VHH binders against Iron-sulfur cluster assembly SufBD family protein PH0883. Designs and how they scored, part 38

Target 1, 326 residues: Iron-sulfur cluster assembly SufBD family protein PH0883, of Pyrococcus horikoshii (o58613)
Amino acid sequence: MLLNGEDGSMTIKINHVKEYEALVEIYKKEGLDTSLFGNRIAAIIISGDKIIGLNSVPGVKIRGEEVENGVKADIEIADNVKLPFPIHLCTGYLRSEGYQKVIFNIKIGKNSIVKFTSHCIFPYAKDFSHEALTSIKVGENSWVSYEDEHIHGEGVRMISKTEIELNKNARYTGKFSLTKHRAKELKLEMIANLGERSVLELESKVKAVKDDSVEVREVAYLKGAYSRANLKSTVIAFDEARANVVNEAYGFGDYAKGHVECHEIVKGNADVQTVPLLRVKNDKAELTHEASIGRINEAQLMQLMAKGLTDEEATELIIRGLLGEY
Below, E stands for the ipSAE of ESMFold2; O stands for the ipSAE of OpenDDE; V2 stands for 0.75 times the mean of E and O plus 0.25 times the DockQ between their complexes.

## First folded at step 20 (VHH; framework vhh_gocatamig_d2)

Design s4 (from s1 with T56I; at its last look DockQ between E and O 0.69; V2 from the best seeds 0.49)
Fold by OpenDDE, look of step 20:
Structure s4 (fold): chain B 326 residues (1-326), chain A 118 residues (1-118)
Amino acid sequence: as target 1 above (326 residues)
Amino acid sequence: EVQLVESGGGLVQPGGSLTLSCAASGFTFSKYTLGWYRQAPGKKRELVAGITRGGITVYMDSVEGRFTISRDNAKNSVYLQMNSLRAEDTAVYYCAAKLWYRPNWDYWGQGTLVTVSS
């Protein structure tokens, strides 16, 4: 089923009102911004393999298609568009078991400013697989912010692949966060091609606990002259978790500048690995990296506990502080 | 067998001093963070003082400056020197040990009663 959003109104399927309400309640419970719902902003709301809601606004065209085990969406932003509000991408699943595939094709025109607020919410997942494939093309002189926050249950297996193309003078800031709940199994991949004078900033934050397995791969191809890329990954790994972070930068363009960072914090018997890969095929390009593996400070933890916090609370507070979430 | 055995509790007058001792056995003492908890009647158990593997000490605000926690790895013991005792310090005191990275305390003593009363 193909759905086209109409300008100025949220289209919600009548048979999915309950699911819609349930998602809103989850947002409330998780302390997320419920104002993202309604007719005010462009949005697509997905639950399982169903489109629950779709809203378009002037300059933004959202087309959705329900496919086997998921949803495909095309999002087009016109030229010369400045949106005062973010576009809301809400992907959820309210069952405990299943599989969901979402495909997002996003095209931003020229001279446009757009912010995306994306949520993946699987609060009750015990045996659930989620595959997200995203293509983002950013037109010349456009600025895009993409914030992706994930709230997972105990049993989420997730594969997320994002491909980014930045045209001349395009700017893209991407943020991925999975820190409120366990990752379980996460494969996160972001690959970007940078045109002339384009700017890429990627930041990923992931918490891994218990027997979680996390793989993060961020790649920047600095093809354009004077292109700039900053890739930053932060992974908190506890217990018996495994984490492998690979950040790659390729300097091909004249005077391209890239920086890759990977910071990991370990508590317990976690197995963590970070690999910065820098490759230059242009003597005018410059690439740098920074990597660290740290630990939770025992004394700080105890100090917080002495104030009445549990170990978990104290740890969470420390982590949030480290992640800059407070 | 793992054991934590507290001693030194008793009745003391306000303003008095008392030293609690905890003798540990059955585990590698030097690898553990140590702490003293107390629980008063009708109240939750609370961390009074802690000492890291490296010897860094922390205290709850109400006992700061009055209580001193110390450890002796050679004797597998942890101590709590309590000075200027107050009526509100009356509680059962427990020694505890945990691996620093674990969220829960691994081992607990049986507790020793400290009563501060005129």
Scores: ipSAE 0.276, ipTM 0.735, lowest interface PAE 1.4, mean pLDDT 90
Fold by ESMFold2, look of step 20:
Structure s4 (fold): chain B 326 residues (1-326), chain A 118 residues (1-118)
Amino acid sequence: as target 1 above (326 residues)
Amino acid sequence: EVQLVESGGGLVQPGGSLTLSCAASGFTFSKYTLGWYRQAPGKKRELVAGITRGGITVYMDSVEGRFTISRDNAKNSVYLQMNSLRAEDTAVYYCAAKLWYRPNWDYWGQGTLVTVSS
């Protein structure tokens, strides 16, 4: 049995009420945006291989299918839709071990403005593999923002692949951040195809600690005339962590402009590698790159600790200085 | 078995001096950053002085110029020379060691009491 609130709130399967309540408590504990559990917000809530909540709103159709070890969801935004609040994609896994696969197919119509907030909620995971495949197609003149937020346990192995297609005059801003929880093993791949006068902004920030292994690959195909892309990757690696970052840009369109940035901060014996691959196929296209590598200094750290900061506070202050965030 | 053993604490009059010693065993001493913390009744434990693997020293503001930290890697020992002692220096002093890039101090001594009183 599915239950609704009197004001059109989310449909919740009755045999999963306790799991739904557990997700609500995790959101509250972690200070995440809880609006998806409230009034008139578009959302899909996945736990394991089950859809435990689903809301659609005018202009947004969400269809989900439970599949082996996961969920496939199709999300379609109509033309001329301008949403005041984000569309929420909650992917939960509340067991300590196993495997989950999610497939999101997202299509945005013309002249639309939408924001997505994607939450991956795996707080108890100790031996868990997660695979996410996302396809995002953005219609002409549309503006999309996509933020990806994560709550991980200590043993998450994640593979995330996202393909983005931008039509004429479309704009996409994407952010991935995994800095407060263990990366453990992360493979992040973002591939974007840019149409005429489209704009892509991608930012990824990952902190790797202990023996974490992180791979990030972000690719922009600037196919349309006057297309623009900015790819920024920030990797903060401690201890004996390993990180490999590949940023690729391919300039095909007339007057296409691409820029890739990689910023690396190292503490201890961590190994961070950056590989920019820039290929200009049109002499009217311009591709540039920037990279920086900073290493935290033992003496500087101790000086700040003698001023009363904890190691963590001093480390954060040094990182902000090295990244130019003052 | 890792041990950090402090010695040299005691009662001293204002203006006097004490030398604290900390003998270390059970780990590769030269790989560690060393420090002296203190904790007075009702106060937070605070870093008084630290010394890096390469011998660079740091001090909290209130003890700079009066205290000197040093290390002897051959003897696996770290020292705190405390001069011009004041009543506010009364505290339990702890020796600590950490791998510099780890957030936590890995090893702590049991502490030695320093009382500065007339």
Scores: ipSAE 0.565, ipTM 0.908, lowest interface PAE 1.6, mean pLDDT 88
ESMFold2 (binder alone), look of step 20: mean pLDDT 87; pTM 0.869

Design s5 (from s1 with T56Y; at its last look DockQ between E and O 0.73; V2 from the best seeds 0.50)
Fold by ESMFold2, look of step 20:
Parts: sequence; C-alpha cells; structure tokens
Structure s5 (fold): chain B 326 residues (1-326), chain A 118 residues (1-118)
Amino acid sequence: as target 1 above (326 residues)
Amino acid sequence: EVQLVESGGGLVQPGGSLTLSCAASGFTFSKYTLGWYRQAPGKKRELVAGITRGGYTVYMDSVEGRFTISRDNAKNSVYLQMNSLRAEDTAVYYCAAKLWYRPNWDYWGQGTLVTVSS
C-alpha cells in the first residue's frame, strides 16, 4: 500500500467552529458518542443549509453540495473496504423555526463492511419541518449497518424516505429510534429491494405522546432467490396520540423468506392502527406476519405504584413486559 | 376552581381508628384515579392507598389489611378508613387525583394531620 503524506491525505475540514462546538455540547448533554467528531472518522456534519464539517478517509469519498434550505451529499465506499470506525452522518438544525431538506445518496461497493451512525439534532425546534431523502445501494457481498437516532425539540414535523437496494449476498441492518423526544408529526417510509441471497433486517421504535401523529411504512420486495427480510416496528402511543403502521412484504424470488413483526403499546386514549400487507407471488416463497397490541391498564399501573414506583417507572416496567424484554 | 378538601384527621391512641374524607370539586371526578399520600416529618411523601376509576384498590405493604380506601362518585368524595393505627402512621395525609394515564398527580389537597400517640 502507498502511504499518503499530509498533502495527499484525507483531513478533517471544520467550518463555523462555534456551530460545531454547539453540536458537540448537545451530544454530551444527550449522552451521544462524541468520539464520532474525531480525526479518524469519515463524516459529514450539516447545520441548516451548510456543511460545517467534512472528513473523508481511505476507501470513503464524501461529497456535499449546499443547496437552498439544505444539503445534498454523495457518499461512496469503494470495493474491498472494511472500516474500523463508523461513518458519521450528522444533520443539525439549531434554530427554532424553519425548513430543512437533506438528500443522501449512499453507494457501497463490493465485498465491503461498513457501519453508519446517523443523528438528527434539532433540540430547539418549535416550528420546524425536516425532509430527508436517502438512497442506499449495497454492492455484492457487502455488510452494512445503519443506526439512526434523533434529538428533537417540541415542534418537529419530519418526513423521511429511505430506499435500499441490496445486490447479491448483500446484508443490511438498520435501526431507527425516536422514543426519548417528541415525535409531534412523523412520517417514515422505508422501501427495500432485495437481490439474490441478500438479507435485510430493519427495526424501528417510535414513541408518540400528547397529540403526536406518527405514520410508519416499511416495505420489502424480495425479488432475488433465497432473499430474506425481517421488518420489526414498535410503536408506543400515549395520551391522545395517533399512529398508523403499514408493513409490506412481497415475495417474488424462489425460496424468498420474509417476516414482518409489529408491536403496539397503548396507554390512555391513543389510537394505533397496524396494517400488514403480504403478497406471495411465487409458490416457493414464504411470508409471515406477527403482530401484538398491548394496552397498559389502570389497575396494573396502580399496583406497581403502591410498591413505590413512580407512574413513569411503572409504565416502563409494564412496557418491557409487553415487549418480552427482561 | 379545583379543590380537594381533606377532613377527619386528629389525635388518636395506638390501636384506634380514624376515617379521612376528601371532597372534590371543579373537575370530572369519575375520570380520575384517586389516592391518599402521607408525609411524616423528615420523610418523603409515599402512596398509602389508591383507587381506580372502576373501584380497584391498592395499598402500600405496611397498611394493607388495616386501611381501606373507597370512593363515592355521586358525592365526589374519596375516603380512607384507618384501623389499628400505629405510631408509625403519624403523618400529614394528602388526597390526590390524576388522570390515570398521565404521569403526574394533577390535584392535591392541603393535608390533614394524623397523630398516633399515647
């Protein structure tokens, strides 16, 4: 391997130092991993419509374009790349009002292993609309994990659309979580196309409270022979919140196997609807669905509170029991 | 204006009985979970007994079998019958109400003192 000197090496580029430092402080306060801002991490750090940090490493090329109200970014991972650290995608908006649109185009080459850590950081938002469009194409024999965690203020309206294409023998594991902050208005759509012997695992967990409105749609097209998909959605809804969850799987390939798992927990007057849509188009494909709806009841909540737990502690304990978590 | 007004406290000897009452106004009583809390000097408030909208009752371990909570939705009232009183039951007792699915108790009374002393 050729060694690149300082003139030919990838380096961290930091613009708008005060905004960058503000994001790091938010990560500290919220318990997020601040090592993701380190010199050895491939990263794009966005605040509003500006790219305030950009770092590429060998095997990873990140190109960003500032556009009206947002950023477009192209992220390309070369063939035969195994990264020791995750790639950091940070999308920040530190004002209370406005609109932001972010477009990520991610292409992973063949025989590569890559981890992404993605954060959306909107802690002060009171009247803010965020639109995210993500395209992820995974090359043959590659393994990708993608973890997405959000910090929201009280007034975020978010639309997120993600399209995933898996080539032969590719594997993708994705996790989305928004349970510690207000969902307010949230629309998530994830659509995946699976090639031969590819594997998809998606997990989403959302908590809706007060008058929140949540829509989740996860779709797997199992086109390739021996493709496998597991889609898991968990929605926890309190108060007068509304949630609609649609999970779809389409079995086209020989010996394709798909499983859709939906779990809903309701407390109070919340309205949750879960709709499984399974279409088998090949006699050798197998699609299954598992769903559960649990309701927290007043009596069991009170029994735990009489043992000294707060309402919140008792509620969390009941939720863990309903989800089968120890 | 929301009010929770406790009555029935006082001085009683060990082994004695008292009935606490709490009259509510200013909210839809039947939609609320009711509870009695107590707080002794230097100690944190603790839930003594609770009663759901449908009449299901709960008690802290140390008072179970001795105390009985009840509610009368027609009179907008919740009661705590306290029997076999002990010195350890000495505290200010508070009536409280909350919407069952909300985390915080929305309304509190001003408290009534119960002293168990020989």
Scores: ipSAE 0.558, ipTM 0.901, lowest interface PAE 1.7, mean pLDDT 89
Fold by OpenDDE, look of step 20:
Structure s5 (fold): chain B 326 residues (1-326), chain A 118 residues (1-118)
Amino acid sequence: as target 1 above (326 residues)
Amino acid sequence: EVQLVESGGGLVQPGGSLTLSCAASGFTFSKYTLGWYRQAPGKKRELVAGITRGGYTVYMDSVEGRFTISRDNAKNSVYLQMNSLRAEDTAVYYCAAKLWYRPNWDYWGQGTLVTVSS
């Protein structure tokens, strides 16, 4: 197990300096925030099955362990912590083939405010499998934001499973984005248990192209009274891609309120399915859903092309607009 | 065999009018987005006008109000009415067809030369 230094400085293994630099360069190339690197913020940097860097800040404890084909990390945030900067979780792989498993166990204390910026960077992947298992426990009255952005090569098979537990008055906002590159094979699962007066916001955005296969499953168990959940999934499917989105909400607590939203946009011969599942076992709970399957507007596409854009450029612009990335 | 055959090009004086026609065969015309491109010497090919399957039309800024694209699915034809022609409109004009969801144009005509000169 790798422990953080007491001085708060970034610990980088000497043998992995080149990998570290390579990752930073990739961030630059992809237009990602390179300020996330350094000793200013809490961070763990993983490349393959190696911990490249680890930094801690007051109130944040990160423990890392290199395991077979991956890394296990325990992240603990103390009570009454308000971080001015995000915690950076950087998972990368610079080879074209392989397998990587990452396990994140995150525990947030009470009355804390924390933001996570997570990146999975596999730019050269041709035959690569990535498995991510994340457990997040949010203490009472704590607020957590978790933004996960993925940059994949052409051949990434990814399974991501996230389990979220929200204690009383806890708030969690989770964002997953895989829109800049092809998904290839993606299985995304997020399951959350909501305590009393807890609030869950999940937003997933995925682009599927060619023969990609995408499965998204978001589940909210609204167990606590006055709990609130909002699950939103947006999938863009092009060409011959397949996408299956299942969002589930269970209303168990008194006056629990859940909303499930699924939007899919199709261009081409994509096969897309959206299933909203709402179940209530408490007559005081309320659940709603909204689902749509749309398409790229041909007229808009043409308009942009008339301005000199290629079909691809126009499509990208439209999609970015739809995704709210501008 | 898929064919797009343009006609109607020629020499015209500035301020004059010309109608280009494109006759298509060998594919389901009604399923395709259609467009007119032009390429002037030393310049890149550019989309002049487009028409969707549903008949929505778009134009490049320089030809807006002067050119009109239309389609006749019964005749498998697309037209470009060009009015108030200018010297800068001189180019080879190409008819093109694509499935709307494809990034590339599937079919191109051989082109027809339009020369605007006094």
Scores: ipSAE 0.289, ipTM 0.737, lowest interface PAE 1.2, mean pLDDT 91
ESMFold2 (binder alone), look of step 20: mean pLDDT 87; pTM 0.872

## First folded at step 21 (VHH; framework vhh_gocatamig_d2)

Design ctl (from s2 with W100S W105S; at its last look DockQ between E and O 0.49; V2 from the best seeds 0.00; counts 0 for: pae E 7.1 > 2)
Fold by ESMFold2, look of step 21:
Structure ctl (fold): chain B 326 residues (1-326), chain A 118 residues (1-118)
Amino acid sequence: as target 1 above (326 residues)
Amino acid sequence: EVQLVESGGGLVQPGGSLTLSCAASGFTFSKYTLGWYRQAPGKKRELVAGITRGGTTVYMDSVEGRFTISRDNAKNSVYLQMNSLRAEDTAVYYCAAKISYRPNSDYWGQGTLVTVSS
């Protein structure tokens, strides 16, 4: 049964209270923001193929449909909506094995400002496949921020495909992070179409360890005049991990401006390949690329540890130095 | 089964010398970095000396110039020559083999006690 949250409070299906509480406890344990389960937060909370929590607020309509092996959700933000709090998308899977498919269709109206906080919560997964299909359409003069952070067990195979459409003067800032947990097998694809004077900023950060396999593809089509895109990918790969990252930018509009930034850090026998593909189709468009590649020095790590740092502290310092982060 | 067995500890006078040995089995020794750690009562375990797969050595500041780490891949052994011993060197010494930067993926010995006292 589907529930409609109409009073600005999270509506929890009565036979799923324990599962909802389990998700909240995982957030606490992992240091994620538990205020996202609070009153007046528009949200959809998914576990397995069930919707276990749902709340809409004025200006935000969330509708969900339970389907075979997953959930399909439509999220609509009205015109002239400026939300003070993020919209929460929680996708959980609390079993060790299985398959989940999630489809999000997100439409933002005109002149609206909204932030999405998205989490995938798969802490016990040992052999689990997750497919996510997301369509995001941003209306004129609207600004969307979308932060995506994951908690994974040791055996997650994830495929995520996101399509973004930015209308005139729209702005989208997207962040994906999977650095504290195993990637295992990860395939991400993000494709964005930019209208006139629209702005896209995408940042992806992934750490691959052990035998992880990571594929990332981010594409920006700068179709409108004065459109701007900045794509940043950071890959940290250790052990025997493999990572392939392709960032693409296509400059079609007059005075379109795109920038691709790739950073990679390698330790051990890891194999990382990052490829920028820049294609200028208009003599008034400008596309640029920057890359940094570094390798963790084993002796430098040990020297820092001999001066009193923990392994983790020494590794973090070396990574920050290689990335130029202070 | 993986084993790291330390030997050579004991009681020694200040200014004296000891050689610690660690014999390894059950893994491909040459693919690991090796280290000697120590833990004094009430203190955290600390890296004393390390040696990379390529033979580069690293020492904590208080020990540099007095201790020498070496490895013999043919004998699956790592050694710590300790000279000019001081009371502050008193601790249980552990050998460790590391292949990743995460501590819980390491192999550890059971430890050998070194006491420096008159």
Scores: ipSAE 0.063, ipTM 0.651, lowest interface PAE 7.1, mean pLDDT 86
Fold by OpenDDE, look of step 21:
Structure ctl (fold): chain B 326 residues (1-326), chain A 118 residues (1-118)
Amino acid sequence: as target 1 above (326 residues)
Amino acid sequence: EVQLVESGGGLVQPGGSLTLSCAASGFTFSKYTLGWYRQAPGKKRELVAGITRGGTTVYMDSVEGRFTISRDNAKNSVYLQMNSLRAEDTAVYYCAAKISYRPNSDYWGQGTLVTVSS
């Protein structure tokens, strides 16, 4: 049984009202957009292995299935759809221990413009594993924005694999952010196949602290003629953290253009590796890369401290600046 | 054994000058950022002046233009020249060495008292 929310809130399952409310409170606490829970928003809300809410809108069909230890969702966007609001994918877990698998199959029709706002919220996780598998197929002439923000507790092990297929003239912008809390263990993989004149932009931001282990792999196969790809990863690593970032671009199509960037900041005894891989099999394709590994500027840090900030506060402010989070 | 020993503190009249010195031993001095901190009664410890490994200096706003921090790596020493002293400058001054800005890796002196009073 579904319950219609008051004041324009999303329809939710009546037996999951508490979970819903808890998630909303977490959003408030973390400064996330709570308007995403409105009825006007196409959305799926998941807590653990349960679907709490599901809302379709014209042109957007969401089908959800509860599976063992998680949820599978199929999202279909029709042709010629322009949404005024994002599609909200909310994955939460409110317990300290467990395992959750989410599978998203997303298909965007032709000539459509859509934005996804994805959240993974595991604020109390101490021993929790999260596996996210996403397939995204973008139809001809469609534009997709996908923003994925993660709020993790102290003990989250996450594997995220995303496969992207861009049809002719399709555009995809993907953003991944895990910067507010520790990563603990993160394996992030994004692989994209680019059709003719398709455009891919990927940006990942990750903070690693203590004994965190972070692996990031972004791959663009520029198969289509005149395809364009821009891959950018930023990793901040502190303490004893380990980070390995591999961004790969393959130029196969005529006049394909790709650019890969990796920027890392290291503090303490962190172990950081960055590998930009460029491969061309077509003499008409062009690929470029930029990579840097740096450190927090001591003078800047000290300047902030001299103004009364603690070391931690100053560091955080600098990091936020580096990440462009103002 | 790591040691930081401050000297030069004392009683001075308002408008007066003092030079604090800190002699370090037991660690690779040149690898550390150095700073002078002070703690007044009932107040938190605060950074007064800092100098990076590269020689960049930083000052708290209230002492800028009056205080000068310097380091001599050959002597394993850091100095704080304090001019135009004010009553509000009264505090225990501490020398600190930091290889990182993690508090648990800092070396501190025992402090030297500076009293500015008429």
Scores: ipSAE 0.236, ipTM 0.768, lowest interface PAE 1.4, mean pLDDT 90
ESMFold2 (binder alone), look of step 21: mean pLDDT 85; pTM 0.850

Design z10 (from l4 with L99V; at its last fold request DockQ between E and O 0.76; V2 from the best seeds 0.67)
Fold by OpenDDE, fold request of step 22:
Structure z10 (fold): chain B 326 residues (1-326), chain A 118 residues (1-118)
Amino acid sequence: as target 1 above (326 residues)
Amino acid sequence: EVQLVESGGGLVQPGGSLTLSCAASGFTFSKYSLGWYRQAPGKKRELVAGITRGGTTVYMDSVEGRFTISRDNAKNSVYLQMNSLRAEDTAVYYCAAKVWYRPNWDYWGQGTLVTVSS
């Protein structure tokens, strides 16, 4: 049984209204865009292993299947589609303990422009594991942006694997942000195959605290001629956290150009490592990298504290500045 | 046993000067950032001056140019020279030590009262 939302809200399963309302409330509290729950946007709303909301729009077909411990979704964007609103992928888990697996198969047609807004909402997680597997195929001349933001409780273990295929002249911009919250364990992997004249931009920002363990791996196979890739990962590691960032670029296509950046900022006794891997098997391809390990400035931190901020507030302010979120 | 002991507080007239001292023991002094806090009656405790492990100094705006914090690692001591004292500087002053990357100050002194009054 479905319940039609009031005031342009999407249709929700009646037996999951509470979960839906809870998610909306969390969005409000966190300052997220609640308009993403409107019926004018394509969306899939997941809570646990249930699909609580699903909305297709012209040019966008979303099919969902509830599976053991999670949800599988197929998203298909037609050719020649320009969406005025993003596609909303909301993956929630409102219990404190458990396991959730989500699988997204995304296919974008030719000559289409689409933005994805993806949220993982695990606000009450104490002992929770999340596994996300995403496949994205971008058709010829299509532009895709994918922004992924996470709201986590204290006990989240997360594995995210994304595979991207870019056809001729396709563009993909991916952003992953986990800076306001934390994951006890995070394994983030993004692997992309670039076709002719395709463009890949990946940016990952992660904060690790306490005894968190973070692994980031971004890989670009520049197979197509004149393909371009920019991979940028920034990890902030505090306390006793561990972080390993490995960004890889492979130049195979004629005149392919790749750039890899790995930046880490440390505060405390963090154990951090960054590895830029560049490999060329084509004398016409060019790859570059930039890597750095920096630190929070003690004096700056203290100065802000002298202005009346707590250590936490000061640290957050500095980090925001460093991340360009100020 | 960790100990921070402040001294040098007292009554002083406006425009006067006073030097506070803090003697530390029981921990590796050189590894800590140090600070002077003050708390006036009915007000929150505030960081007046800080000095990093490397000796960089910071001040709250109202005391900038008047107060000077310094440390002597050989003596396990931190000092606060206060010049041009004002009535609003009246407070209990606390010496504190902090592992710089930790959110909280690790050690506190008992405090010393500074009263600026005519």
Scores: ipSAE 0.683, ipTM 0.957, lowest interface PAE 0.5, mean pLDDT 92
Fold by ESMFold2, look of step 21:
Structure z10 (fold): chain B 326 residues (1-326), chain A 118 residues (1-118)
Amino acid sequence: as target 1 above (326 residues)
Amino acid sequence: EVQLVESGGGLVQPGGSLTLSCAASGFTFSKYSLGWYRQAPGKKRELVAGITRGGTTVYMDSVEGRFTISRDNAKNSVYLQMNSLRAEDTAVYYCAAKVWYRPNWDYWGQGTLVTVSS
């Protein structure tokens, strides 16, 4: 029943062993990093409204609380901590219908280097709403990376809201990708406040197909002197999908520098809209925006298919060319 | 009921010619991309020639210059003129129709056999 107790290893509640084993198999099937199931890795593993695994390591304190329809977790990283492996946040929902809410409060101390890998595991969802609220506060001189990967069924409605506060000289690099599974309905909102000499790098990639609806809003408040932000959104939309991307940057600090990129690729009748809002509040701040829109061409697609590619292979090759990814 | 009906296959000597025809019904022909696929025994089905909604033609390398695909939207028909036939062209030929941006070919004919032999 109990998979790895006794010596500071992750504790698995007996009534959740079956769910734990199911998650392990999903990770293996999808080729995801399974190291979170070992006893040396800081992790929290959530299924539905239950915590089925929780492991802290020196310098990292994870506390979880089961709440109605979900989990609230507090994660604190001490000062002067450099972790060799990521902290894993596994959020699972293994039923076909329902609602889940997850609240993560993450605080990183000073002079620390931390990587997070977040997995949302909803493979059987047909009518499922997921709400994620994340607050990340990064202490002075600390560097955080946060990578977010998703396994979705066909009927996920997801709202993800993340607030980031960067103290002096802090750095945050974030990546979100939902390109291999159905988006269906996605609302992604990221709001960041940047202190003096802090650096924010965000990259999001979303593919919308069929009748999917995608909304992305990314906001950077460049409050500190010499703060820097680079926000990049890539939206690939097929069929009759709809996507809206809103990128906002506010230049308050002396010599603040912000750059916002949006790249859109369309196949078929999809509708993608971009709304940049750049406000320079300081004559020494610099804010720039770049956008590109590419459309997949019927004749080029057919030409590649006549070279032996399937429609899907040809489409992927054209997308890589339009994005400059070779 | 959607139908794609091929005709024109048969036995021909190397260097000879055949014209394949495919008559379509049951869908709005002008809104589809059309193609001719072939499949020889033990080989995968491959796109021999395609024609877009706007009339742009494409060909696999081994048939370019020898085969010509065309479409007649008034007659709901797609054709494949096959010249300078080689033994390697022996296969069952299928016509197919596709909504251009969808990954799957929506409709297929029953196939017509082309044999190139002495």
Scores: ipSAE 0.612, ipTM 0.915, lowest interface PAE 1.3, mean pLDDT 89
ESMFold2 (binder alone), look of step 21: mean pLDDT 84; pTM 0.843
OpenDDE, look of step 21: ipSAE 0.645; ipTM 0.942
ESMFold2, fold request of step 22: ipSAE 0.592, 0.557, 0.570; ipTM 0.911, 0.896, 0.899
ESMFold2 (binder alone), fold request of step 22: mean pLDDT 85, 85, 85; pTM 0.848, 0.850, 0.850
OpenDDE, fold request of step 22: ipSAE 0.682, 0.672; ipTM 0.958, 0.956

